Miniprotein binders against q53ft3. Designs and how they scored, part 31

Target 1, 195 residues: q53ft3
Amino acid sequence: MFGCLVAGRLVQTAAQQVAEDKFVFDLPDYESINHVVVFMLGTIPFPEGMGGSVYFSYPDSNGMPVWQLLGFVTNGKPSAIFKISGLKSGEGSQHPFGAMNIVRTPSVAQIGISVELLDSMAQQTPVGNAAVSSVDSFTQFTQKMLDNFYNFASSFAVSQAQMTPSPSEMFIPANVVLKWYENFQRRLAQNPLFW

## First folded at step 5 (miniprotein)

Design m35
Fold by ESMFold2-Fast, scan of step 5:
Structure m35 (fold): chain B 195 residues (1-195), chain A 104 residues (1-104)
Amino acid sequence: as target 1 above (195 residues)
Amino acid sequence: SPIQREFLKLMEEAWEYMLEARELFQEALELYRKGDKEEALRLFRKAAELYQKAAELFLKAAELAIKNNDPKSYKQAIYYAERAMEYAEFAQKYAELIQRELEK
């Protein structure tokens, strides 16, 4: 399973599964989004030889999806940050979501994750503007991401008994999230670009 | 709110099994990579068992939620029960693969 984070928004941990090997996150108000973080939750690793191809899509003028490959996540590199601000217009790339024809709201974009063989992933070319290009931008975004995730964990734990639960929300013990936060902070302190 | 407390307890217990299964699954993958297929098989089977236990607890939570006329909690518990069952099947498929390799 996967998570998706946009700076300034609550983290999403419950992807919509649209096929055995395909998962989707909705991104409403996508025109205001500059960066997206995609990460693996600690529940299930990929089988050996497999990983996740990460795609971004937005609706064209007819409401049809235009998919672009952003990059990859793997067991060895379970999180990635992508810049999408330059990708919201243009021609789509080849993608495994073609037959799905997912009906979408005009202002909602999507992150798609396709579980694929690593050999297949190695032959694909991500769009050129997907990677974060500066250390300062990366550091600021990473800090905001950590703050957002920690606030999510704290809010979830504190108000769990009185929250109106979302059907699509993943239930994860607070200790798991806290352990992730501490490990990530440690890794970041040792190497700010560890991912 | 005794029903709500019991629901939360079941959900927490289920997630403890999920985490335990996940650790065993990761360990099984590492053993498989190192060529220790017999031990990997054992741990994949154990992981499948624990995922199934998690699913049972999520289903108990769902039953409790529906009796309490709480459709949101019901849907949440059912969602995780389905995920746990899928993970159990996944672990079982790995076990089957390794068993076939060991029989050769």
Scores: ipSAE 0.000, ipTM 0.124, lowest interface PAE 17.9, mean pLDDT 69

Design m36
Fold by ESMFold2-Fast, scan of step 5:
Formats: sequence, C-alpha cells, structure tokens
Structure m36 (fold): chain B 195 residues (1-195), chain A 104 residues (1-104)
Amino acid sequence: as target 1 above (195 residues)
Amino acid sequence: SPIQREFLKLMEEAWEYMLEARELFQEALELYYKGDKEEALRLFRKAAELYQKAAELFLKAAELAIKNNDPKSYKQAIYYAERAMEYAEFAQKYAELIQRELEK
C-alpha cells in the first residue's frame, strides 16, 4: 500500500492494483507537474529481500505508453521525491509493466510501483536526474512533511515492537493518512515554524 | 463478510478520532508552553474526549474480531484501544494540572 503526492493536489492513497505485485496512480494534467512524491502508507514493511521500483509513464504522440524507471522505495527508504519535469521526451526504460494492458487517457501520466526482489532492483538503472538533486521551497517543505509523516507512522511500529516480542503487521487506514496530511497543512498555515 | 467490513469501518473511524485527538493534544501542549493556558485547557479536554471515542470504537472492533475468530485483528484493536485510553488519561492529567494552575 502506497501513497502519491503532487503539490496543489489531493493526496492519492488508493492505488489501482493491476497485478499481485503492481500498483498504479493516475496523474491527470501531468504537464503541469514538476515533482511527485511516492511513499509507503503504513508501518507494514516489504517482506525481507523485497522493495518497490517506481516508474513514470506518459503517452507518446501515438498514445503508446513510455515507461521510465525513476527510482526505488524500500523498508530503509520508504519515501522518495522525484522530479518528472523534463522526462517526457526521454527514452523508455526496461520495465515490468510492458506485459500489462494499461489504457491511457490523453494528458494522463501514471506512476507505477512494482514490488521486486532487491537483487533484481540492484540490476536496474534509474533515469538520470529523476531523484531530487536540487532543493527548492516545495522540495524542502515536502521533505519536512514526509519526515513528519514517517515519524508519525513509524511511532506505531516502535510502540508495537516495544509491547510485543514479535510484532506482526500493523494496520493504518488510508483515510488516516489523508487526515494527517490535512492536519499537518492546517498547523503549518497557522504556524510555519511548527515543523 | 459483513463482520469483516464492519470491523474495518470501526477501525477507520477510530483512527480518524485518534489522529484528530493527536493534533489537538500537540496544539494544546504548545499552547501550554507558550503560556496560553486557558486555550490549552480547552484543547486538552477536547483531545481527551476524542481519544475516548477512539478507544470505544477500537473496543467495538476488537469485539467483532474475536467473534470472527481473528486473533491478530483482535490483538491490534485492543492494543490501540489501550493506547487511546492512555492518551486520554494524559490529556486529562494535563487538563487537571492547568485547571489547578488557573485556580491557584
């Protein structure tokens, strides 16, 4: 379970599951998007040895999807910020989504997440400069926000581990993530130094 | 099943109250340290109320989980019911402290 955030848009927490190990978020009007944030929703980790490969796809002039590998999310790095502005004319990456029937609407891009073995992920090369390399005001805010959310989410895993010898999976509903985001923005608006 | 759907709904509602209570608790704590004790008192009381509501919903979820022979979900719901109750108690203790300070 994953979330996707774009500045000025509602947070998406309901990815379309298109295969057992593959999840997709739609990005309408993607030409206006500079950055996309992908994060793991809860404190439930990937199984040991597994992680998520994050892909970006846009329709080419013929309406055919062009997939590019942006990077990865793992238990050790459960969130990532990607710059997608300037990727539209890039070359496609090798990707696991080629076998899937994904219907596109013009001007709608997609973020794809493929759950893969870490060893398999290590053999892949993300598109250059997709990961955030320079920090603007939005990127700084987003990093602070992700840190706040991850600390919130992980606090439950820590509590669970402290209270149980062998902690099992933890459940955090998708709407809790949305409400956290709303409350974080509200607090930030009232006191910009709160973070 | 209907029981599983109701369990998930109760867990979602409980977590919404937990998150709102958490934010009010944090705001109240900040106000207390800034010396805005009357507003802090109001928010701590509201946080306690919402934590109590969360606990009640988690307990209802736990009841459904045990009836559905789901010990994992039961354990999770009970754990969060206990956490909600602890936070409600903390919020109440802060409220009592502030009220005593305001009364001298």
Scores: ipSAE 0.000, ipTM 0.176, lowest interface PAE 15.6, mean pLDDT 69

Design m37
Fold by ESMFold2-Fast, scan of step 5:
Parts: structure tokens; sequence; C-alpha cells
Structure m37 (fold): chain B 195 residues (1-195), chain A 104 residues (1-104)
């Protein structure tokens, strides 16, 4: 249903479902993370009147999670960028994960998504300055991911063509990768949430 | 006491329905993601039914706890009755969404 993106890392599209309405992404090495993008994949929309509250959690000195409300995603606003740098000493938010025994790995932060009624979400206040609701920032992160993929794939294709490949080996010509990249980039520029 | 044993039996039966409903709800979401809307709709409706049955049993347990002057057990039963009703509502809303998509 959801995806989580950190610049320079592989996108996560398989959240751990910990309850009917609660999803979690792990963020290893979170101290190096400044921004996180949370988005809907577009395969499943929210039912009418519902949306997702987005939380950030890190282990405190006792190993217990400290959950902070970052913001929201909805059918009308299916992606959001959040600045998490500086939130490690922030106050804990009221959160729906408090009654759950969620197993944590030391030094791994989490993004939590709670599916809630929009009326309920409207009564909640995100931590100050966490939300950076910017389509441009999301597009920038995605563009860098695409650039890295294209550069890697193109380099591999050239290297593979220069070597004598096995007759049983399948490979895709570099021009096919280029066409995919150009098409995807165009689609992203027109609609950053096209996936 | 006999009344405490009956309370625990109701709570256990309610949780059996909760766990079955949760499994169906999660399966319905997976099917919906894969594009199998008809089967997802069926499972969301079945999950809603089972959550409603769980809520009824939690409410019966709550009634028993209040008659036994046990406010802690009453609060526990009411809490889970409310959660079961909330999950039933979620399942129904997903079913309504899929039904509307199928009618287009």
Amino acid sequence: as target 1 above (195 residues)
Amino acid sequence: SPIQREFLKLMEEAWEYMLEARELFQEALELYEKGDREEALRLFRKAAELYQKAAELFLKAAELAIKNNDPKSYKQAIYYAERAMEYAEFAQKYAELIQRELEK
C-alpha cells in the first residue's frame, strides 16, 4: 500500500503490517538520515473519509520507542516529505502504537503509518517543522534514484557488450534502458506520484 | 468463581473471532493489491461479520464483569469491544470502496 524513500538508499515498498490498520518501515543507520518520503503506491486507495497518520520512532536510552507524529498522507495528498534531523530529542506525540509490543532492533528507527478517520486526524498536531510538503523535494529524491539506476545499468550493458557473453545469457541493450529512463523521467515530471 | 470463568470463556471466544477476522482482513488487502477485487470484497465483508461477532462477545463479557463488580475486567472488555467495532467499520469501508470500483 505504502512506500518509503530515503535519498541514496533502496526504496522500500513492503511495509511490515503489525495490525489491520498499522504498517511499519525499518530505517537502519537512521542517524545519517535527514529526510524521509512516505507515499502511497497507488494500488490501494484509502476508503472515503480515511487517511494515514505518519509517525517516526527511534529507540531512547532505555531501548524503548519514542513515537512522534510527522504528518499525514491522504488520497488527495498521497505523498509527503519529512525532515527527521533534530527530532531525536523531541517530545513524544500521542500515538496509536503505544498499546502494541512492537519488537525493535537497536540503532534502527521506524516509520509507522496508522490508517485513521480523517476527522480523527484533523484533531492531531504534528511535531513542529517536521513536515516538508514539497512535490519538488520528492521529485528530486526520485530523480537521483533514477540517475543512479541508469548510470549503473548503462555501465553494465557497455561492459557486457565488450566481453564475450555466454550464448545462454540474456541481456538488455543500453538503448532500451535509456528509453525506459526517458519515459519514466517524463512521467515523473508530469506526475511525481505516477506509481 | 464461576462468573469469572464464564468471563474468561467469553473473552477467549471473542479473541478467536478477532484473530480469524484479522487473517481475512490481511488476506483481503493482499488480494486487493494484486487486483483481485471480487475476492477481496468477499473477504472484507466476511472480516466485518467476524469483527462484529467478536464485539458482541466482548460486550457480553463486559456485562458479566460489571455484574461481578470488577471494573478492571469491564474496562478491558469494553476496550476490545471498541477495537472490534472500529475494525469492523474499517472492513466495511474497504468493502464499500471496492463495490464502488466494481460498479464503474
Scores: ipSAE 0.382, ipTM 0.766, lowest interface PAE 3.1, mean pLDDT 77

Design m38
Fold by ESMFold2-Fast, scan of step 5:
Parts: structure tokens; sequence; C-alpha cells
Structure m38 (fold): chain B 195 residues (1-195), chain A 104 residues (1-104)
């Protein structure tokens, strides 16, 4: 349903579902993270009147999570960028994950998504400096990630003369990756929310 | 006491419905994501029914706790009754969303 994205890291699209309405992504080595992007995959929309509250947690000195509300994602605003670098002071917020007692490993933070009624979400106050949810900011971040992926994939391209037959390996022509990249970039430029 | 034993039996039966509903709800989300709308709809509706049954049993347990002057057990049972009702509403709203897509 959801995806989580950190610059310089592999995108996560498989959240751990810890309850009917609660999803979690693990973020190892959290002290090096400045921004995180949370987005809906587009396969499952929220039902009418519902959205997702986005929380960030990190372990305190005893390994217990400290949860903070970052902001929201909805059908009308299915992606959001959050700045988390300033949020490690240890002040927790009221959060719906309190009854779950999720145990964590040292140095691993989490993004939590709680599916809630929009009326309930309107009563909540996110941490003031976390949300960077403009479309322009998301487009810039997405473009950077696309460039990173294309450059990474292209670094593995080989000419046909250099190929060794291997029936257990699958190969994708570099031209197909380039065509996909160009198509996606063009569509993103025309409508950043086309996906 | 006999009342305490009946309370625990109701709580245990309610949790059996909760766990079954949870599994169906998760399966329904996976089917919805894969585009199997008809089967997802069926499972969301079934999950909603089971969550409602769980809520009814939690409410009966809460009633017993009140009669037994046990406010701690009452609060516990009411808390889970409210969660069960909330989850039933979630399942029903997903079912309504899918039903609208199928009617197009």
Amino acid sequence: as target 1 above (195 residues)
Amino acid sequence: SPIQREFLKLMEEAWEYMLEARELFQEALELYEKGDYEEALRLFRKAAELYQKAAELFLKAAELAIKNNDPKSYKQAIYYAERAMEYAEFAQKYAELIQRELEK
C-alpha cells in the first residue's frame, strides 16, 4: 500500500503490517538520515473519509521507541517529504502505536503509518519542522532518485561482445532501462502525480 | 469465581473472532492490491461480521466485569470492544469502496 524512500538507499515497498490499521518500515543507521519520503503505491486507495498519519520513531537509551507525528498522507496528497534530522531530542508525541510495545534493535528507527479517520487526523498537530510536502520538493527528490537508479543500472551494462552465456542469469538490455527512465521522467514533468 | 471464569471465557471467545477477522482482513488487502476485487469484497465483509461478533462478546464481558465490581477488567473489555468496532468499520469502508468500483 505504501512506500518509503531515503536518499542514497534502496526504496522500500513492503511495509510490515503490525495491525489492521498499522504499517511499519525499518530505517537502519537512522542517525545518518536527514529526509524520508512516504508515499502511496496507488494500488489500494484509502476508503472515503480515511487517511494515514505518519510517525517517526527511534530507540531511546534503553532501546524503547520514542514516537513523533510527522504529518499525513491522503488520497488527495499521496506523498510527503519529512525532515527528521532535528527530531532526536527524545520528546515523544501522543501516538496510536502506544499499546503495541514494538521491540526494536539498536540504531534502527521506524516509520509508522496509522490509518485513521480524516476528522481524527485534523485534531492532531505534527512536529512543526518535519513536513516538506510540496509537489516541487517531491519532484526534485524523485528526479534525484531516478538519476541515481539509472546511473547505477547503467554501470552494469556490457556490450554483446562481452557477454558470456549463462542460462541462470536474466539480462535486460540497457536501452530498455533508458526508455523506461525517459518515459517516466517525461510523465513526471507533465504531471508529478501521474503514478 | 464463576463470574470471573465466565468473563475469561467471553474474552477468549472474542479474541478468537478478532484473530480470524484479522487474518481475513489482511488477506482481503492483499487480494485488493492484486486486483481481485470480488474475492477481496467477500473477505472484507466476512471480516467486518467477525469483528462485530468480537465486539458483542467484549461488551458482554464488560457487563460481567461491572456486575462483579471489577473496574480494571471492565476498562480492558471496553477498550477491545471499541477496537473491534473500529476495525469492523474499516473493513466495511473498504468493502464499500470495492463495491463502488464493481458497480461501474
Scores: ipSAE 0.194, ipTM 0.651, lowest interface PAE 5.3, mean pLDDT 76

Design m39
Fold by ESMFold2-Fast, scan of step 5:
Formats: structure tokens, C-alpha cells, sequence
Structure m39 (fold): chain B 195 residues (1-195), chain A 104 residues (1-104)
């Protein structure tokens, strides 16, 4: 359902499902990560009135997970860019992953996605400036990567839309995302300025 | 006591439904992603039914706990009843989404 992208790393499209409504991506060596992109694959949409709350967790000094709300993804906004560098300890210990016994290593952070009712999501406040609206050099690069992905995927989706009468909905197979990323990495390796 | 044994029996039966519903829900979501919409719809509907049955049993357990003056067991049973109801609603919403797509 979801994908997670970090510049310079393989795109993750296979989240670990830890509950009916909870999905997790591992972020090894997270100290080197400034931004993450969370997006819907387009294979299936959220049901009406539902969306995804995006959380970031890191191990505290005792190895216990600390979860922080970064923002949201919805059918109307199926991707979001988050700045995770410099995040402070979360003040909200009440989060949907509180009852989960997720096995973690001290050097690995996680992105969590909780599928929730939009009304419930509207009552929540993301931490600090995690959601990126201004554009620095890495944000520009990440947006160009996302644009490249959507241009590639849209080309495929147009052919799929011609087979079904649902032009307002995009369904993108995970295999297409993986092929795009392999192509993008190859092009970047050949000419880092192509983007 | 007999009330304590009945409480534990209800909790155990409720959890059996919860685990079965969870398996069906996860399978349904995977099938939906693969494009097997009819089978996904069937499993989401079955999961919703089982979550509702689990909720009913958890609520019965909560009633027994309150009669037995056991507020800790009551709170536990109510917590899981609420979770089961939430999961039933999620399964139903996914089923409604798939049904609408199939009717196009």
C-alpha cells in the first residue's frame, strides 16, 4: 500500500504489517538521514473517510522507542516529505503504536503508518517543522525525484486508465515503482546532474 | 468462582475470533493490492463479521467483570471490545470501497 523513499537508498515498498491498521518501515543508519518521503503506491486507495498518520520512532538512551507524529497522507495528498534530522523527544506518549511489541535494534529508526479516520487525524498535531513546505537543496532534490517517479508512473497509469473508466484514480503496481527506482539509480550513477 | 471462569471463557472465545478476523483482514488487504477484488471483498466482510462477534463477547465479559466487582478486568474487556469495533468498521469500509469499484 505504501512506499518509503530516502535519497541514495533503495525505495522500500514492502512495509511490515504489525496490526490491521499499522505498517512499519525500518530506517537503518538513520543518523545519516535528513528527509524521508512517505507515499501511497496507488495500488489501492484509502476507503472514504480514512487516511494515514505518519509517525517516526527512534530508540532513546535506554533503547526504548519514542514515537512522534510527522504528518499525514490521504487520497487527496498521497505523498509527503518529512524532515527527521534534529527532531526532539516526543511529548505525546499517547500514540497508536503504544501497545505494540515491535522488536528493534538501537541503531534503527522506524517510520510507522497508522490507518485512521480523518476525523481522528484532524484532532492531532504533528511535531515541530517535520513536514517540509519550504525548499532547501535536499528538498528540491527529493521533489525532483518524486516528480520523476510520478511522471514515469503516470505514463503507465494512462495506459491502465484506457483499460478502465476511472481516470481520477491511479493504480500503480509495486513492480513499476521498483523498475523506476532501478532506472533512476542507473541514470544518476551515469550522470548525477541529469535530475 | 463460576463468574470468574465464565469471564475467562468469554475472553478466550473473543480472542479466537479476533485472531481469525485479523488473519482474514490481512489476507484481504493483500488480495486487494494484487487485484483479486472479489475474494478481498469476501474476506473483508467475513473479517467484519468476526470482529463484531469478538466485540459482543468482550462486552459480555465486561458485564460479568462489573457484576464480580472487578474493575481491572472490566477495563481490559472494554478496551478490547472498542478495538474490535474499530477493526470491524475498518473492514466494513474497505468492503464498501471494493463493492463500489466492482459496480462500475
Amino acid sequence: as target 1 above (195 residues)
Amino acid sequence: SPIQREFLKLMEEAWEYMLEARELFQEALELYEKGDWEEALRLFRKAAELYQKAAELFLKAAELAIKNNDPKSYKQAIYYAERAMEYAEFAQKYAELIQRELEK
Scores: ipSAE 0.261, ipTM 0.696, lowest interface PAE 4.3, mean pLDDT 76

Design m40
Fold by ESMFold2-Fast, scan of step 5:
Structure m40 (fold): chain B 195 residues (1-195), chain A 104 residues (1-104)
Amino acid sequence: as target 1 above (195 residues)
Amino acid sequence: SPIQREFLKLMEEAWEYMLEARELFQEALELYEKGDKEEALRLYRKAAELYQKAAELFLKAAELAIKNNDPKSYKQAIYYAERAMEYAEFAQKYAELIQRELEK
């Protein structure tokens, strides 16, 4: 039903179901994670009136899990990007020499998804320190950036008659840039996480 | 006491239905993802029925606790009755979703 993506890591598409309405992804070595993307696979939609609340859990200084609400995914907003770097609390900013006295075990955090009624989700407030950004907002930004890049690159297009011979320089035909832009935009529209 | 034993018996019977319903609910989700919609529909409906039976038993336990002036046991039984009813609703909503897909 769900997928979880961290930059530089293999995508996870097989959540562990721990209850009828609860799914979990493990995030090993979570200290290196700044952003997590949670998305619906598209195989099973939420039933009408339901959605998913997305939680983040990390071990506190005593090793106990602390769950924090990051945000939501729904049929209308099936993907979301969550910033978790600001949520790692406790003594994480200790001087390195002090931390060297503690036996370091690989830390595992978790992403939890709770399937809930939309009315119940509307009564909940995500953690304020989590800079939550929807994939829709990212897609809009990316499309504008692609437009800017294509327009910029095209402004340097010249006819063959206007080219200056230079064996040390490479030239890319304008139509190749256009084809790349069109292909990238098509793929972005189908899956904003494809790159 | 005899009343406490009856309360525990009702709670235990309710949990047996909850566990059976959970297994069916999870199996139904796996079948749905594999595209076995007819069997998934059947199991979601069965899970909903078992969750409703669990809720009825938790409500009976709650009634017994309130008559016995035991607010702690009452709150516990009501909490699980509400959870069982929510899970029954979830199972029914998934069943309705599959039923609509099969009718297309």
Scores: ipSAE 0.202, ipTM 0.658, lowest interface PAE 5.2, mean pLDDT 75

Design m41
Fold by ESMFold2-Fast, scan of step 5:
Structure m41 (fold): chain B 195 residues (1-195), chain A 104 residues (1-104)
Amino acid sequence: as target 1 above (195 residues)
Amino acid sequence: SPIQREFLKLMEEAWEYMLEARELFQEALELYEKGDKEEALRLWRKAAELYQKAAELFLKAAELAIKNNDPKSYKQAIYYAERAMEYAEFAQKYAELIQRELEK
């Protein structure tokens, strides 16, 4: 349903499902990460009136997770760019993940996606320093993200003949990824601020 | 293996139907907002049919995964079969609402 992209790293398209409405991506070596992109794959939309709240989690000094709300993805805005550098010193947000997912590895953070009612999401305030603020930097980063994502899709498609179902990861067909790239590129051309 | 290749082929075909259905669903919403209810009805009905076809293919993929003793692929295929069925129901519900409006 979702994808997670970090510049210079392999895109992740197989989230770990923690509950029916909760998904996580692991971010190893997160201290070297400045920005994270979260996006919908375009295969299945959110149910009517629903969207995804995007959280960032890192281990505190005791190995306990600290969750912070970064923002949202919806059917109308299926991709978002977040700046996570500096967030490890922030306070925790109200979050729906509880103690179910304990991140105890010092160098591994998580991106969490919680499927929630749009009305409930409207009542939540993301951490103020997570959003990318300037149009030029936002557009340039998005162009780099699209290139990286397309390179992933092309590499995946080239290797398709060797693909087998992975027991530890969900399979996403290459054609679905390519279709997302084309759709996102069209939307970006129409309005760079649609995020 | 041959079974794994057939599983992937079924999943890919099902997802093509999902994408096509989604595009028709979104086009129907735009047509409805513009007042073209007859065309919107036609596209929502078509989207429901394509979501149903996707669900059938996901279920066939699930059957292959079970036969191949692959529980993770089975759970993935079942998950998407359920989502496809839910979206088919959504498209059908929109079609029924518009059909009632046209009958007035």
Scores: ipSAE 0.000, ipTM 0.119, lowest interface PAE 13.9, mean pLDDT 71

Design m42
Fold by ESMFold2-Fast, scan of step 5:
Structure m42 (fold): chain B 195 residues (1-195), chain A 104 residues (1-104)
Amino acid sequence: as target 1 above (195 residues)
Amino acid sequence: SPIQREFLKLMEEAWEYMLEARELFQEALELYEKGDKEEALRLFRKAAELRQKAAELFLKAAELAIKNNDPKSYKQAIYYAERAMEYAEFAQKYAELIQRELEK
């Protein structure tokens, strides 16, 4: 139903269902994450009058989750970009995951999605340090992510003549990376939710 | 003691319905995601029905608790009755969505 994307990481499309209306994505090494994108896959829409509240959680000193409301996704706005930098030391907001008492690994944060009534969602206030954006902003973010990845990978490219043979290392030709980038960019332009 | 036993029996029966409904709801989501809309609709409707039955049992338990001057058990039963009704509504709304898709 949902997907989660962080710049420089593989997209996640298989959320763990922890309750009838609650889905979770794990975010390892969360200290390095500034933004996360949450989106609907397009296979299952929300029922009429419903949407998803998006939460961010990090483990406290006892391994217990500290949940904060980031924002929302709906059929009308099926993707959102959230800034999570600066949210890693505050008190948790009111959240529907409290009764679950989920204990987490110290290095792993989570994105939680709670399927809720739109009327209920409208009465909730996201934490002040989160930003929500349209599908166009998601496309722009994804383009920047792809550009960053390609530029980073290309910065380490060397000619075949400059290579030192090493049987313990694996190499991918630069033209394969370029072909992947061009294909992915084309697919994204046709349908920003193609994955 | 007899009132406490009846309270626990109602809570247990309600939770059996909730667990069955959870399994059906999860299966319905998987069927919907892979395009089996007719079967997903059937399971969402069944899940909603079972959750409604659970809510009725939790409410009966709450009535017993309040008559027995047990506010802690009352609050627990009411909490689960409200959750059961909320989850029943979720299943019903998914069923309505699929029904609309099948009608067009």
Scores: ipSAE 0.013, ipTM 0.431, lowest interface PAE 8.4, mean pLDDT 75

Design m43
Fold by ESMFold2-Fast, scan of step 5:
Structure m43 (fold): chain B 195 residues (1-195), chain A 104 residues (1-104)
Amino acid sequence: as target 1 above (195 residues)
Amino acid sequence: SPIQREFLKLMEEAWEYMLEARELFQEALELYEKGDKEEALRLFRKAAELHQKAAELFLKAAELAIKNNDPKSYKQAIYYAERAMEYAEFAQKYAELIQRELEK
């Protein structure tokens, strides 16, 4: 259903399903991660009126998970980029993973996705600056990056859909997504105005 | 007491239905991802049915806890009855989604 992408690492497309409505990706060596991209694969849409709340978790000094709400993905906005570096020392937020028996190691962070009613999601506030909505130039870049990522992925998926008898089932090879992201980052570093 | 034993028996039976429903739900999602929509639909419907059965048993356990003047057991049974009902509705929503896709 979902994919998780970190620059310089193999993309993950096989989340651990810990409940009917809860999915988890492990992030080893999380101290070196600044940004995470969470996206829908396009194979299974959310049911009408539902979307996904995206959480980040890291082990505290006692090995207990600290969950923070990062933002959301929906059928209309199926990908999102989150900055997690500043959150590794932040306070935990309200979350639906409290009673879950989630297997983890002390050195591994996690991305959690909880499938929820859109009305419930609208009542929740992500931790500050995780999902980007400020006037800062970095915020504007992040929004542009997210739009470019989604447009690229969607363009590829619609081409594949034409070859199937079920157009609602779209496929995006994980390798293509990762390669595009790495190329975009490289080009931006060489010339910030190329886009 | 006999009432406490009956309560635990109902809770255990409900939990067995919950676990079976969860396994079927996960299998249904895997089949849906692979494009086997008809079989996924069947399993989502069965998962919903089993969650509904679990909820009924949790509610019976809650009724028993009230008669036994045990508010802690009552709250526990009601909590799981609500979770089972939510999961049944979730499975039904996926079934409805697939049914509409098959009717296109």
Scores: ipSAE 0.508, ipTM 0.819, lowest interface PAE 2.2, mean pLDDT 77

Design m44
Fold by ESMFold2-Fast, scan of step 5:
Structure m44 (fold): chain B 195 residues (1-195), chain A 104 residues (1-104)
Amino acid sequence: as target 1 above (195 residues)
Amino acid sequence: SPIQREFLKLMEEAWEYMLEARELFQEALELYEKGDKEEALRLFRKAAELYQKAAELFLKAAELAIKNNDPKSYKQAIYYAEKAMEYAEFAQKYAELIQRELEK
């Protein structure tokens, strides 16, 4: 039903179903994670009037899970990106010396998805730092990723005069990369979920 | 006491239906994911029936508890009756969704 993506890691598409309405993904080594993307696979839509509340869980200083509401996914908005770096153990900790907690805190967190009635979801408030706007956050993240990719690719551009032909090498003209980048930005601006 | 034994028996029977319904609900989701819509529809409908049976038994337990002036047992039974009804509604909504897809 759901997928979970972290930049630089294998996508997860097999959530553990812990109840009729509850699904979890494990996030090992979560201290290295800044953002997570939660999305619907498209195989099973939510029934009319239902959606998914997305939670983040980390172990507190006692090793007990602490669940925080990040936001929502629905049929009309089937993907969302969340910033979790500010929600990790040791940041905003209940402990006066919060940084001390990171040394012994277990390194596995969870993303939880609770399937709920939309009316019930409307009564809930996501944590402030994760919940600006999932569409706006996704757009900002994607723009930054596109900029980083384009700058990286452009740093290797050379003129034809500087190339020595090699039959085993492939060369992509810089203009092709630029056209793709511009087209992707245009499509993303028109519909952030076009992908 | 005989009344407490009857209460526990009703709660145990209700939970048997809840667990059976849960297994059918989970199997229905797996079948739906695989594209077996007709079988998924059948199992969602069966799950809904079992959740409704569980809710009826939890409500009977709640009535017993309130007559016996046991507010703790009453609250527990009502809580699970409401959960069973909620899960029955979820199963029905999935079944309705699949039924509409099959009619297209």
Scores: ipSAE 0.379, ipTM 0.770, lowest interface PAE 3.1, mean pLDDT 76

Design m45
Fold by ESMFold2-Fast, scan of step 5:
Structure m45 (fold): chain B 195 residues (1-195), chain A 104 residues (1-104)
Amino acid sequence: as target 1 above (195 residues)
Amino acid sequence: SPIQREFLKLMEEAWEYMLEARELFQEALELYEKGDKEEALRLFRKAAELYQKAAELFLKAAELAIKNNDPKSYKQAIYYAEYAMEYAEFAQKYAELIQRELEK
């Protein structure tokens, strides 16, 4: 249902589901990452009244996870860009992942998505300066993300993959991806700040 | 093998229902946002029906994989059966919401 993109890397669309309402993406070599984009795939939305809280986690010097709330994705705002380069030494925020035994590899960070009620999300405060507000920076990064995703998706052969899907893979029909790309490009062109 | 061929046919048929359900679901959302609640309700109900049909076919494929002692294919089929069932529930919840709105 979700995708995660780092500029210059292949898009991830196969989140690890760690609970009914919780999904995780691994970010290897996280020290080289400045921005992360989290987005919904667009074909399967949240039920009414629900959205996703987006968290970032990295291992501290003791190997313990430090979770920080970055922001939210909803049906009305299905994508968000986050700057994480300044967050790696910060104190952790309140988070729903604290009791989870998630085994991590050194130098691997995680993006966590918790599906929550919108009312509950409204009472939470993301860490400062995580959201990118500059239209030029956001537009450039988003365009690179769209180009990367489209190049990935446009070479995707769906016929045999749909017949024998892998349990760890998310299969998106090529025509649906193209329609998503066109609709997203149209909305972005009309208002670069619509998110 | 005959069992593998039947498995692939079930998976293919299930995915055809999944793709149709996704398109109807997306169209229903757009209609709901435009205020056409009656048509949105109809499409959400149809999407739920098609997701349920997909789930049934994925479960049949899983049964064939068990019979063929193929745990990898079984896991694939179960994964997508659960996926289809989850999104059938999403479509049903949207339909219930719209039905309540139409009933005041």
Scores: ipSAE 0.000, ipTM 0.120, lowest interface PAE 18.5, mean pLDDT 69

Design m46
Fold by ESMFold2-Fast, scan of step 5:
Structure m46 (fold): chain B 195 residues (1-195), chain A 104 residues (1-104)
Amino acid sequence: as target 1 above (195 residues)
Amino acid sequence: SPIQREFLKLMEEAWEYMLEARELFQEALELYEKGDKEEALRLFRKAAELYQKAAELFLKAAELAIKNNDPKSYKQAIYYAEWAMEYAEFAQKYAELIQRELEK
């Protein structure tokens, strides 16, 4: 239902469902991640009156999860870009009494999505500076998202040598993705708030 | 290859179920928005069933691919199977929400 994108990495579209209303994406090597994009897949919206609260979880110095609210995705705002570089527990994983024995590897964080009532979401305050508020910044990261999406879609393209003569081939033609990419960029250039 | 042809046939049949389920799901959303909860519930349940059928066919394709030592086709089929299962769960979630509204 959701996708998760990190600049320079292939998109994740297979969230792990951990409860009826909760979905999780793993973020390995999270200390190298500055921004995360969360978005809704396809044209399947949330039920009326509902949306998704987006959380970030990292292991503390004892390896226990610490959850922080980053923001929201809704039918009216189906994608969001979050800055997580200021939220990482890397510095906090050390403590005065020999933290080296409690430092955890791998460094895996999680993005959590909780399907909640819009009224409930309106009463909650995300952690400061998590959401990207600048239109210029949003446009720049959207361009990176589009590049990664094109790379993702191209990963399903059949090579020239492996092209099957079957017209029933399930692979999405690269030109279909390219047309979507061009159309989205054109609309974004005219109105960055289109997304 | 006969095995590749059977794989593609399973993928095609699964995708037809996906498209049919998607149409019903979108129609159910429009009906729910208009206040026709009973008909929306019926279509969400039917969409969930079709997504589940799609998932079953994708999983059969995946099994065929792995037996044919084709990990790339296996990975593709598994990806779509997981997609279909997630969509089925989402359709079921909508159905449960509407069912609860109608019961109370």
Scores: ipSAE 0.000, ipTM 0.107, lowest interface PAE 18.4, mean pLDDT 67

